# VHH binders against tRNA dimethylallyltransferase (miaA), part 30

Target 1, 307 residues: tRNA dimethylallyltransferase (miaA), of Elusimicrobium minutum (b2kdr9)
Amino acid sequence: MTIIIAGPTAGGKTDLALNLAKLIGGEVVSVDSRQVYKYLTVGTAKPEGEYKNGVYNVDGVNYHLVDFLDLDKTYNTGSFTADASNTAYNINKKGKTAIFAGGTGMYMQSYFGGMDVLPKADQALRAQLADIADKEGKQSLHKMLSEADPESAALIPSGNLHRVMRALEIFKLTGKKASELRTNGFADISQNNFMVYIEWDKEELNKRIEIRTQGMFGGMLKETQDMLAKGYTRNSPGLRSLGYAEVIDFIEGKKTKPEALERIVILTRQYAKRQRTWFARYKNMYKADGSALNAEQILAEYAAWKK
Below, E stands for the ipSAE of ESMFold2; O stands for the ipSAE of OpenDDE; V2 stands for 0.75 times the mean of E and O plus 0.25 times the DockQ between their complexes.

## First folded at step 8 (VHH; framework vhh_7z1x_3)

Design s7 (from q3 with G101A L107M; at its last look DockQ between E and O 0.72; V2 from the best seeds 0.00; counts 0 for: pae E 4.2 > 2)
Fold by ESMFold2, look of step 8:
Structure s7 (fold): chain B 307 residues (1-307), chain A 121 residues (1-121)
Amino acid sequence: as target 1 above (307 residues)
Amino acid sequence: QVQLVETGGGLVQPGGSLRLSCTASGFTFSRYWMHWVRQAPGKGLEWLSGINKGGSSTYYADSVKGRFTISRDNAKNTLYLQMNSLQPDDTAVYFCAKVRAYSGYDMFDYWGQGTQVTVSS
């Protein structure tokens, strides 16, 4: 079971995700390129939590993919996809629902889009292909693949029956090459996943971003000073998170505090706009009113969606 | 049901003091960070101060640090702002603000109606 909570920065995603997790006994998987970093708590709006049994815990809820990465390490869509796969497996193994919550649309697309681009395994079709391999040899299946999807055939050894069969299965189920589906398609992840998008009036969100940024600045400053003292620099991947370059400019005397704050507000509003534009590409999201979020209502919508 | 009611504003002379109160209802006050913000005539919102759930940590904008003191009384569901050494630039409507439960700053949830502070002459 999987629920996806998407929305702009400062929009209430964390609150909704945690309230949902409490109602259904679920766990949260953060989808945020900045909250992965240790030490940067205030400036990334990381939820207040502590480690319990090796897992970051927020008010009784396990909150994954937050607060684990050193500032000197990079994190990208490949990293997220690997970590999300492992995390979702472990949550599902416990019989719990994974609630993916965040605003990094490219991370969501990378993980869920990879899952949704290719058809599910079809055991009857695999049995048919296995029988062909038994009667005519593995090379016969590879020849079939060469004719259907020559790019895949060039990459997959003829002796790797599982990979050959998978590529053929995809072609027979969709009429398209596996290589084409991976490289040429944008998967609308809202088609196969229950996905909530938190809507805000732009001006109301902008007010909240402005006040939030002003309140965060002191904590961002302390965090940044501490990390610079430990030997991290403006080139450390974690310190390239939104706002921290501007705080470093202030520390170095290149900007006054009002100049740094103004720039951070502008960048944060631009980020929220990019998030809105990205998520507009998903056509089947349940749109929730950010000013009136209700976790019990969302669960009722999820139950209806499953039917 | 959720309500934040600011009181204690008024007219004062430069150098004067005021104590603002914000009475909260409709939620468990002690579980939330609380903040003060203000809006001067024709200006945008300005964050002034924040206080964590238990009141052990307080935070201030540079413009008010040393002059203003935030505090809370969780037994009375009340947030306070003691304002000293008031100057004409402090003239504004003052609001208390609640954030959602899981972060001190992530989402400013509610503002009160505000109370007017005027520092004149």
Scores: ipSAE 0.635, ipTM 0.873, lowest interface PAE 1.7, mean pLDDT 88
Fold by OpenDDE, look of step 9:
Structure s7 (fold): chain B 307 residues (1-307), chain A 121 residues (1-121)
Amino acid sequence: as target 1 above (307 residues)
Amino acid sequence: QVQLVETGGGLVQPGGSLRLSCTASGFTFSRYWMHWVRQAPGKGLEWLSGINKGGSSTYYADSVKGRFTISRDNAKNTLYLQMNSLQPDDTAVYFCAKVRAYSGYDMFDYWGQGTQVTVSS
């Protein structure tokens, strides 16, 4: 069993996920591109927890894919998809429910949309294709693609070996053309998954973001100072997370505190808007009122959905 | 049902002190960060102070740092705000707020009715 909880940043996803996990014996998989970083807790609104026996634990619930990545490392959709797959597998193997909770739309889409449509990467096949490219040239692979999937070949330059190989991989593994899969457009993952979206009034959310940011700044400042002291820089991928650049500017005297706060608020509101826009593409989500979240209600809705 | 009830507000002279209390019910008080915010006439909401679940960590806005002290008694489900050296610009309605998530830096889900604090000579 899988439940998806989506919503804007700090919209109550974590709380709802944890409550659900406690009710049904589940574990939470974080779908957040920034909470993966170690030590960055305040700025990313990471739930308080601790590693226990190799797993991050929040109030007795295993909370996966948080606080594990060094600030100098990059994390992308592919990385998430792979880790999420492994994590979900392990959760299910234990007979527990995986609760995906987060606001990173691309991550959510990649994992749930890709599972239904695209085969897993086959390393052996990729190696074979790579060998062909090395021995016969990139044009040879492109020709293969043109024979198998002319539409994809037309869209993918021969120089983009990764895309060419992926398209070929899809065809060879599934017998389906990558172009056919693309034409199906945006896969609505809410059709086949129980997906909850935590909805907020826009103005209310904006006001709340402002207050939240005021409260967070001190903690962010401390975190940032600590990370800088450890040798990380503003260019460290982890510190590229929302708000930390402004904090660094403040530390360096480039911005006043009010200026930094204002900028962080603006950026956060913009991000929330982007999230809302992204998730609006999913047409079958259960819309939960952010001001009145109830885990039992969500479970009732799930039961109705599954029926 | 979650309830937050603020008390302790009133009229005080400049330089005076007040102690606000917020009594919580309807949720496990010790599991959540709590905060104080205020709203002055004609102004927006202002964050003042926050305290972690166990009370070991406290945070303050620059405007109240050194004058206000936040504390909590989890056994009594009560949040406190000791306000010293009050100034006229501290006149506002004061609210206690509950953090939604199991973290200290998430949005608030519940607020009290507020208590009026008036600082005037």
Scores: ipSAE 0.422, ipTM 0.767, lowest interface PAE 1.5, mean pLDDT 91
ESMFold2 (binder alone), look of step 8: mean pLDDT 83; pTM 0.843
OpenDDE, look of step 8: ipSAE 0.095; ipTM 0.599
ESMFold2, look of step 9: ipSAE 0.309; ipTM 0.731
ESMFold2 (binder alone), look of step 9: mean pLDDT 83; pTM 0.842

Design s8 (from q3 with S57E G101S; at its last look DockQ between E and O 0.02; V2 from the best seeds 0.00; counts 0 for: pae O 16.7 > 2, placed apart)
Fold by OpenDDE, look of step 8:
Structure s8 (fold): chain B 307 residues (1-307), chain A 121 residues (1-121)
Amino acid sequence: as target 1 above (307 residues)
Amino acid sequence: QVQLVETGGGLVQPGGSLRLSCTASGFTFSRYWMHWVRQAPGKGLEWLSGINKGGSETYYADSVKGRFTISRDNAKNTLYLQMNSLQPDDTAVYFCAKVRSYSGYDLFDYWGQGTQVTVSS
């Protein structure tokens, strides 16, 4: 049994997921690209918890794929898909319900919609390609791509080394053209999964974001300071998460607190808008009123859906 | 050579107070932000407080806010941490740390050997 809870940032997904999990004996799988990082709790709106016996626990609920990644490490859609698969398998094996909760649309789509299992990044191959680029120039790699996958070459500028390399990597590892692996169609994952979308009035959500940001700033500041003290930098992938750059600017005296807050609010609102746009593509979601969220109601809807 | 030497640690009962000192040498003390960090047994480093070059700006972790006070005397090349209302959870080795650059919250390039603070009944 799988339930998906989606919605904008500051929408109440986490609380709903936890409440639902408590009702049905489920476990939560976080679908958030930033909550994976260790120690970054406030800024990522990660629920407070602790690791118990190797599993992050929030108020008695196992909460997966959070607080496990070092700030200097990167995490991508492929990584998530793999981890989510394993996690879901384990949850189901226990006879428990997996509740996927989060706002990272791409992660959600990848896991439920089936991104062609793109080969994992091969570091050795990437190094080789990088060497070619360094020695022979970016145009050389682009030429290689044009020979292997003309369609991808036509779409990817030679100056975008990362994309060129990825396309070549796919071809070299799988023998398939990246252009052919492009998912021909957006799979509506809400057709085959019970998917809840937490809906908010735009203005109300914006107000929530503002209030939340103000409340989070102190905690974010502390987190940031702690991480900097540990040797992490502005360039650490974890600290590239939304809002931390502004906090660092504040710490460095580049921004005042009001300026930092304002910028974080703007960025958060923009992100929420992007989330809304993304999830609007799913046509069979149950729309839950954010102002009146009820886990029991969700469960009832699920029961109806399953019949 | 940059040197930071912390003093003032010791054993104190819950609710008690301690004043830590950090004496700096080997660099222009007044040009750098200074910070206090601590490490409890089995735990990582925890940032506690920072102070700007002139001492006009101070910052605190939530865990110590209202209880700890950071100050500095640039003429004496000394950083201070007044700790009040100490709790058992404050038991740790306390370090003063120098910021790498002239900015307030850069990486620390130097810290002292630390002074032990133990809060116990």
Scores: ipSAE 0.000, ipTM 0.211, lowest interface PAE 16.7, mean pLDDT 90
Fold by ESMFold2, look of step 8:
Structure s8 (fold): chain B 307 residues (1-307), chain A 121 residues (1-121)
Amino acid sequence: as target 1 above (307 residues)
Amino acid sequence: QVQLVETGGGLVQPGGSLRLSCTASGFTFSRYWMHWVRQAPGKGLEWLSGINKGGSETYYADSVKGRFTISRDNAKNTLYLQMNSLQPDDTAVYFCAKVRSYSGYDLFDYWGQGTQVTVSS
């Protein structure tokens, strides 16, 4: 019950994800290393939303893993994998499809590809499993593991409660067997996941990036000035997001406005190219024409893929 | 189908004023940021102004700040650009533009056929 939407920055991933979510009653999980940060909406192209019952909501769609992290905190593949596992589990438990949308390929690889990055321990889940072991015995947990991850169960003695609980925890947090996550090489995540890649003509995308950057500069400037006034600095992890360092250089007189704009455009085009190069390594993606995205067609492809 | 129709262009003398309109159809106008861009003869596209969904925030390029005013009427699905103190360098085809998504600046890939503004004496 998972759809993956990938593509370059400024390529329409958010629009497609929201349209799909509306059509099937799904929810979106952002796969973006910068949209996690609070306050930085314009420069990260974060979809504008409001909180409803503690969940960021964009035009009626729950939009997860955005707008929650303070600018002085770091976020990495380990953090993402843990958060994504929990989020996807909760979405799927409601009977809904999780639509992963973003351009941070390393995050997608970490979660879907079974990179050697394991989720952080969940204390509530550990307590639940420990309680089962106390009341029903260690063999009961090992039986649960045998049902969820038979390869791990064959390798882990039933008396090794810590390893049994950890393997079960990984399965419940990620939806993946611990045995699958032990692979530490690159895996083509499109082999076992329905994945859409939004294609654009390079020159057309570069043109769109340029005019987009011209338009967003004023809003980025205001956001940056507000954050500096609150005591954040160029060294705050969130303000190292693409474009904000250049806006700070402008504010500090190290760059003129034309110089800052030109630099942001170059960096954004380079980022879009790196995204294109990264996702080209996945060989079984459905490639959608960015100029003519059709959510109904994508759903038909998803239905066919599931067969 | 998304349609954007610009009107209100024409010939005007230096120092004059024009008001451009952009009538939108085929989408829920009030849920999107809208923008104005222009293209002078032989030059690339220049972003001029943007306005958020509700009209409470407006942004301008330095070249037009203080002279141009963007506004919108969500009840009439119409975007406006009031252009004052026009100069010969403002001669261009003017386009209204819709972003594809709710992010305000994600993808500028819908605009109309444009309306010609010519400033000459």
Scores: ipSAE 0.306, ipTM 0.725, lowest interface PAE 4.0, mean pLDDT 86
ESMFold2 (binder alone), look of step 8: mean pLDDT 83; pTM 0.840

## First folded at step 9 (VHH; framework vhh_7z1x_3)

Design t1 (from s1 with Y105W; at its last fold request DockQ between E and O 0.61; V2 from the best seeds 0.00; counts 0 for: pae E 2.9 > 2)
Fold by OpenDDE, fold request of step 11:
Structure t1 (fold): chain B 307 residues (1-307), chain A 121 residues (1-121)
Amino acid sequence: as target 1 above (307 residues)
Amino acid sequence: QVQLVETGGGLVQPGGSLRLSCTASGFTFSRYWMHWVRQAPGKGLEWLSGINKGGSSTYYADSVKGRFTISRDNAKNTLYLQMNSLQPDDTAVYFCAKVRAYSGWDLFDYWGQGTQVTVSS
């Protein structure tokens, strides 16, 4: 079982995801390209949590793919897809539901779009393949894929278990190579996945972004100062996250506080707009009102969707 | 349903003090960050202060730092704002705002009707 929660930055995805996780015995997989970085909490609106037994935990829920990457490291779609695959596998192995929550559209598409290749999923076959991976290792499955579909094997890292499994599944079910069936077209991931989009009125969201930014600035300033003191620079990938450049400009006296705030607001609004545009491509999303999110309602909608 | 009711506003002389209260209902108050914002005549919303779930961490805008104090009583589902050394430019409608439970920097999802504070000689 997988649930996707998408929406604009700071739109309430985290809260909804956590509430859902608590209700159904799930864990959250963050789909956010900036929350992966350590120490950047305020500027990225990262949920407060702590590492427990090697896993980031937010209010008793395991929250994956956050607060793990050094600021001088880069993270991309491929990295996410691989990590997400492993994470989802582990979550499912525990009999728990993976809840994907985030606003990074490309990450979402990369992970789910790559798995939605015809034919339909065969759960029994997947279970068998998962068992092989568990007993013989991920490399064993990758080897199987290499034998069946070398082109897919070349494109899919062994660590991306879900994609490896899917490619094998396709081959086993159809006798055709996944590499032959891959289309360069956009796959609507909402067709085969229950996907929730947290919707906000544009003007309301813009208003709320402004006030939010005012509140965040002090915290961002402190974070930035701390990171600079540690030797990071404005060129550090983590500090290229939205808003931190403006904070650095302020620190350096290149911008006044009002100028920095205004710029951050503009950038945030633009980002939200891009997110809306991206996710609008998915035609089968359940649209939830951001001002009135309810986990029980989402579960009811899921039940209806599953029928 | 979520409700936030602000009280404690009024007319005060420059240099005076007021204590605002925000009574929350319809949600588990202790699970959420809370903030104070205000809107002065002809101006946009201004963030003033925030407090985490347990009250151990507080945040202030430069405009009110050293003068205003945010606090909360989770047992009473109440948020407070102690305002000292009030100035005419503090005249505004004051709102308490709720933020989602697990991030203090999420968007505000609810706020009350506000309470009027007027500072005038």
Scores: ipSAE 0.592, ipTM 0.834, lowest interface PAE 0.9, mean pLDDT 91
Fold by ESMFold2, look of step 9:
Structure t1 (fold): chain B 307 residues (1-307), chain A 121 residues (1-121)
Amino acid sequence: as target 1 above (307 residues)
Amino acid sequence: QVQLVETGGGLVQPGGSLRLSCTASGFTFSRYWMHWVRQAPGKGLEWLSGINKGGSSTYYADSVKGRFTISRDNAKNTLYLQMNSLQPDDTAVYFCAKVRAYSGWDLFDYWGQGTQVTVSS
């Protein structure tokens, strides 16, 4: 049992996820590349919580994959997929719904979309295929692809020798069609998962981002000063989180406070735009009005979707 | 449902003081961070101050530090802004704003109609 809550930064994903979790006795799994880090609470808008019995708890709800990673560690899609798999298993084992909430679309794609391992390049095989193309023409090689993997052949133009050869290489090395590998194509995870997308009017969201950023700056400054005093640097992976480099520029005198604030607002709005663009690629999401979030309505939609 | 009603604005001379109130209804006030923002004529919204659920932590924009004090009375569902040493550039409509309980900086969700503060000699 799984619910996915997606939406732009500053859009209310956490609030909706927690309200849903309370209604159904579920637990939240954060899908956020920056909230994983310890110490960085204000600038990442990390939900306020504390550890209870070894689990981060937000207002009575277990909230997973937040506040656990040291700033000197990297976190990527592979890390998320492993952590999410283990976390979801444990939640579902208890008979509870896992509510995945966040805005890091690549993490959602990796975990819910699944990815096959691609074979390494085989230079001898590539030489053979290149020879066929040289002697018999690109169209002959594309015909070979049509016979081996017709779906890939429909997608790949016969003139694109590189892609034709790669698809043939995959088939010959693995026995799998490249068209069957999810790592070569975007999977619409909304087709098989109940997924909610929180919609916002762009101007309303931009207004909220600006106000939020103004309010956050003091706390981000304190957090950043404390981390620098502990020996972390601008190159520490966690301090590459959105906004912290700009705060460091202010601390080092490279930017005034108004300059740093303006830059953070711009970057945050750009991030929200990228999130909107990413999630627009999922075709079967339930669209929720961000200005009027209603957890009971979402729960009713989930119940209907399960049938 | 959710309502935030600001009061206490008015005309004041430079150097004067005003105390704004924001009465909340339609939600459990004590579970939420609350903020003050303002909008001067022809300008965008400016964040001024924030206060956590219990009132133990307060935050201020540089433009108002030392002059403004945010406070709350959870028993009365009321947010306050004490404004001292007012100057003409404090002239604005002042709004109280509700943020979701789970992060003080996530969703700036609702604000009232505002109360006008005018500082003129």
Scores: ipSAE 0.542, ipTM 0.836, lowest interface PAE 2.1, mean pLDDT 87
ESMFold2 (binder alone), look of step 9: mean pLDDT 86; pTM 0.868
OpenDDE, look of step 9: ipSAE 0.338; ipTM 0.728
ESMFold2, fold request of step 11: ipSAE 0.398, 0.340, 0.410; ipTM 0.780, 0.750, 0.786
ESMFold2 (binder alone), fold request of step 11: mean pLDDT 86, 86, 86; pTM 0.872, 0.873, 0.875
OpenDDE, fold request of step 11: ipSAE 0.456, 0.371; ipTM 0.772, 0.747

Design t2 (from s7 with Y105W; at its last look DockQ between E and O 0.84; V2 from the best seeds 0.00; counts 0 for: pae E 4.3 > 2)
Fold by OpenDDE, look of step 9:
Structure t2 (fold): chain B 307 residues (1-307), chain A 121 residues (1-121)
Amino acid sequence: as target 1 above (307 residues)
Amino acid sequence: QVQLVETGGGLVQPGGSLRLSCTASGFTFSRYWMHWVRQAPGKGLEWLSGINKGGSSTYYADSVKGRFTISRDNAKNTLYLQMNSLQPDDTAVYFCAKVRAYSGWDMFDYWGQGTQVTVSS
């Protein structure tokens, strides 16, 4: 059993996920591109927890894919998808429910949308295709694609070897054309998964973001100073997370505190808007009122959904 | 039903002290960070202070740092704000706020009706 909880940043996803996990004996998989970083807690609104026996634990619930990545490391959709797959497998193996909770739309889409549609990368096949490209030229590989999937060939320049190879890989592994998979458009993952979206009134959310940011700044400042003292820089991928650049600017005297706060608020609101826009593409989500979230109600809705 | 009830407000002279209390019900108080915010007449909401679940970590706005002290008694489901050296610009309605999630820096989902604090000579 899998439950998806989506919503804007700080919208209550974590609380709902944890409550659900406690009710049904589940574990939480974080779908957040920033909470993966170690030490960054305040700015990312990471739930308070601790590592126990190699697993991050929040109030008795295993909470996966948080606080494990060094600030100087990069993390992307591919990385997440791979880790999420392993994590979900392990959770299911234990007979527990995996609750995916987060606001990173691309991550969510990649994991749930790609599972049924796209084959895993085959390194051997890629090597073979690469060899063909090296020996016979990129045009030869593109010709192969044109024969297998003319529509993809028309859209992918021969010079984009990576895309050409991927399209060929899909065809060779599945017998399906990448173009057919693309034409199916944006896979609505809410059709086959129980997906909850935590909805907030826009104006209310904006006001709450403002007061939240005021409260966070001191903690972010301390956190940032500590990371800088450890040798991390503004260019560290982890510190590129929302708000930290502004905090660093403040530390360096480039911005006043009010300026930094204002900018963080703006960025956060923009991010929330982007999240809302992204998740609006999913048409079969259960929309839960953020001001009145109830785990039991969500479970009831899930039961109705499965019926 | 979640309820937060603030008490302890009143009229005080400049330099005086007040202790606010917030009594919580309808949720597991010890599981959540709690905060104090205020709203002065004609002004927006201002964050003042936050405290973690166990009370071991406290945070303050620059405007109240050194003057206000936040604390909590989880056994009594009560949040406190000790306010010292009060100034006229501290005049406002004071609210206790519950954090939405298991993070101290998430948004607030509930707050009380507030208690009026007036600092005047």
Scores: ipSAE 0.235, ipTM 0.663, lowest interface PAE 2.4, mean pLDDT 90
Fold by ESMFold2, look of step 9:
Structure t2 (fold): chain B 307 residues (1-307), chain A 121 residues (1-121)
Amino acid sequence: as target 1 above (307 residues)
Amino acid sequence: QVQLVETGGGLVQPGGSLRLSCTASGFTFSRYWMHWVRQAPGKGLEWLSGINKGGSSTYYADSVKGRFTISRDNAKNTLYLQMNSLQPDDTAVYFCAKVRAYSGWDMFDYWGQGTQVTVSS
């Protein structure tokens, strides 16, 4: 009950995802490290929407993992994986298809690739392990580790209580050895998931990035001015999103408007190139022509793939 | 079949005005942001103006702000560009563009044939 839509920035992922969601009654889960931030709509190309019953809604479609994080907060692969898991569960529980759409390849790899994340510290469990060390010695904990995860025990000295306790904590919380989690490598997520990649001729995409950046600048400027007036700064995690530093340089007189625009275009093209390189590692994607996207055709391909 | 047809171009003297129209067919016009772009002889494409689905928000490049006005009539599937105080460097082919992304800025789609605007004495 999952469709993955990937592609470069400015490539049409949002439109395809929304059209598919409307055809099958699905919901969209955004895979974008920048659209999570509140207030930054134009410069992140966040889909225009409004909250309906507490859920961000874009043209009648529930659109998840956008517009919820304050600009002073960070967001990473661990946060995404936890949020995506909960969101997909709730969508599928309703009998609906979750349509994952975005360009942040590391987030897709983390969630769909089965990358194990280290669990958060458990203070009650740590207290129990500390009591064992106090009463029975650090060697007793290391012996416990040797039985649970011998590879970790070979690498961690018995006197290093912190590392011994952490490895035991991982095993007790997950049932898996810490050494096995660390060896989980890159997985081709297209082998087990229906994944669409929106393909563009490089020169055509570069032209579209140029035009897009010209049009976005005014809105980025207003957003940036408003956020600076609220007390956010260039060091606020959300304002480190692509392009906002260059807009701040313009506001502060460090760059002219043409200089800021040129720099934003360069950075955006570089980001699109990194996305192309990342997704080229997935060998079983359905490649869709970005200049002629057809949601009905994609849906037919999904139906065939499921057989 | 999606179609965008630009009309209203022509030859005008400096300081003159023109009103461009873009008639849309083959899609639900009111669900998409619309834009105007132009290409002067020997130059790259220049974004001029954009308007959201309902027409409540409009955006302009500095080069045309205060002189050009974008508008739309969703009942007639028509996008407009009122161009005042035209100068010789406004000479270009003018295109309307549809944006498929609901964000309004993601993917510019379906360029028409364009309409020529020439400003000369």
Scores: ipSAE 0.309, ipTM 0.728, lowest interface PAE 4.3, mean pLDDT 87
ESMFold2 (binder alone), look of step 9: mean pLDDT 85; pTM 0.860

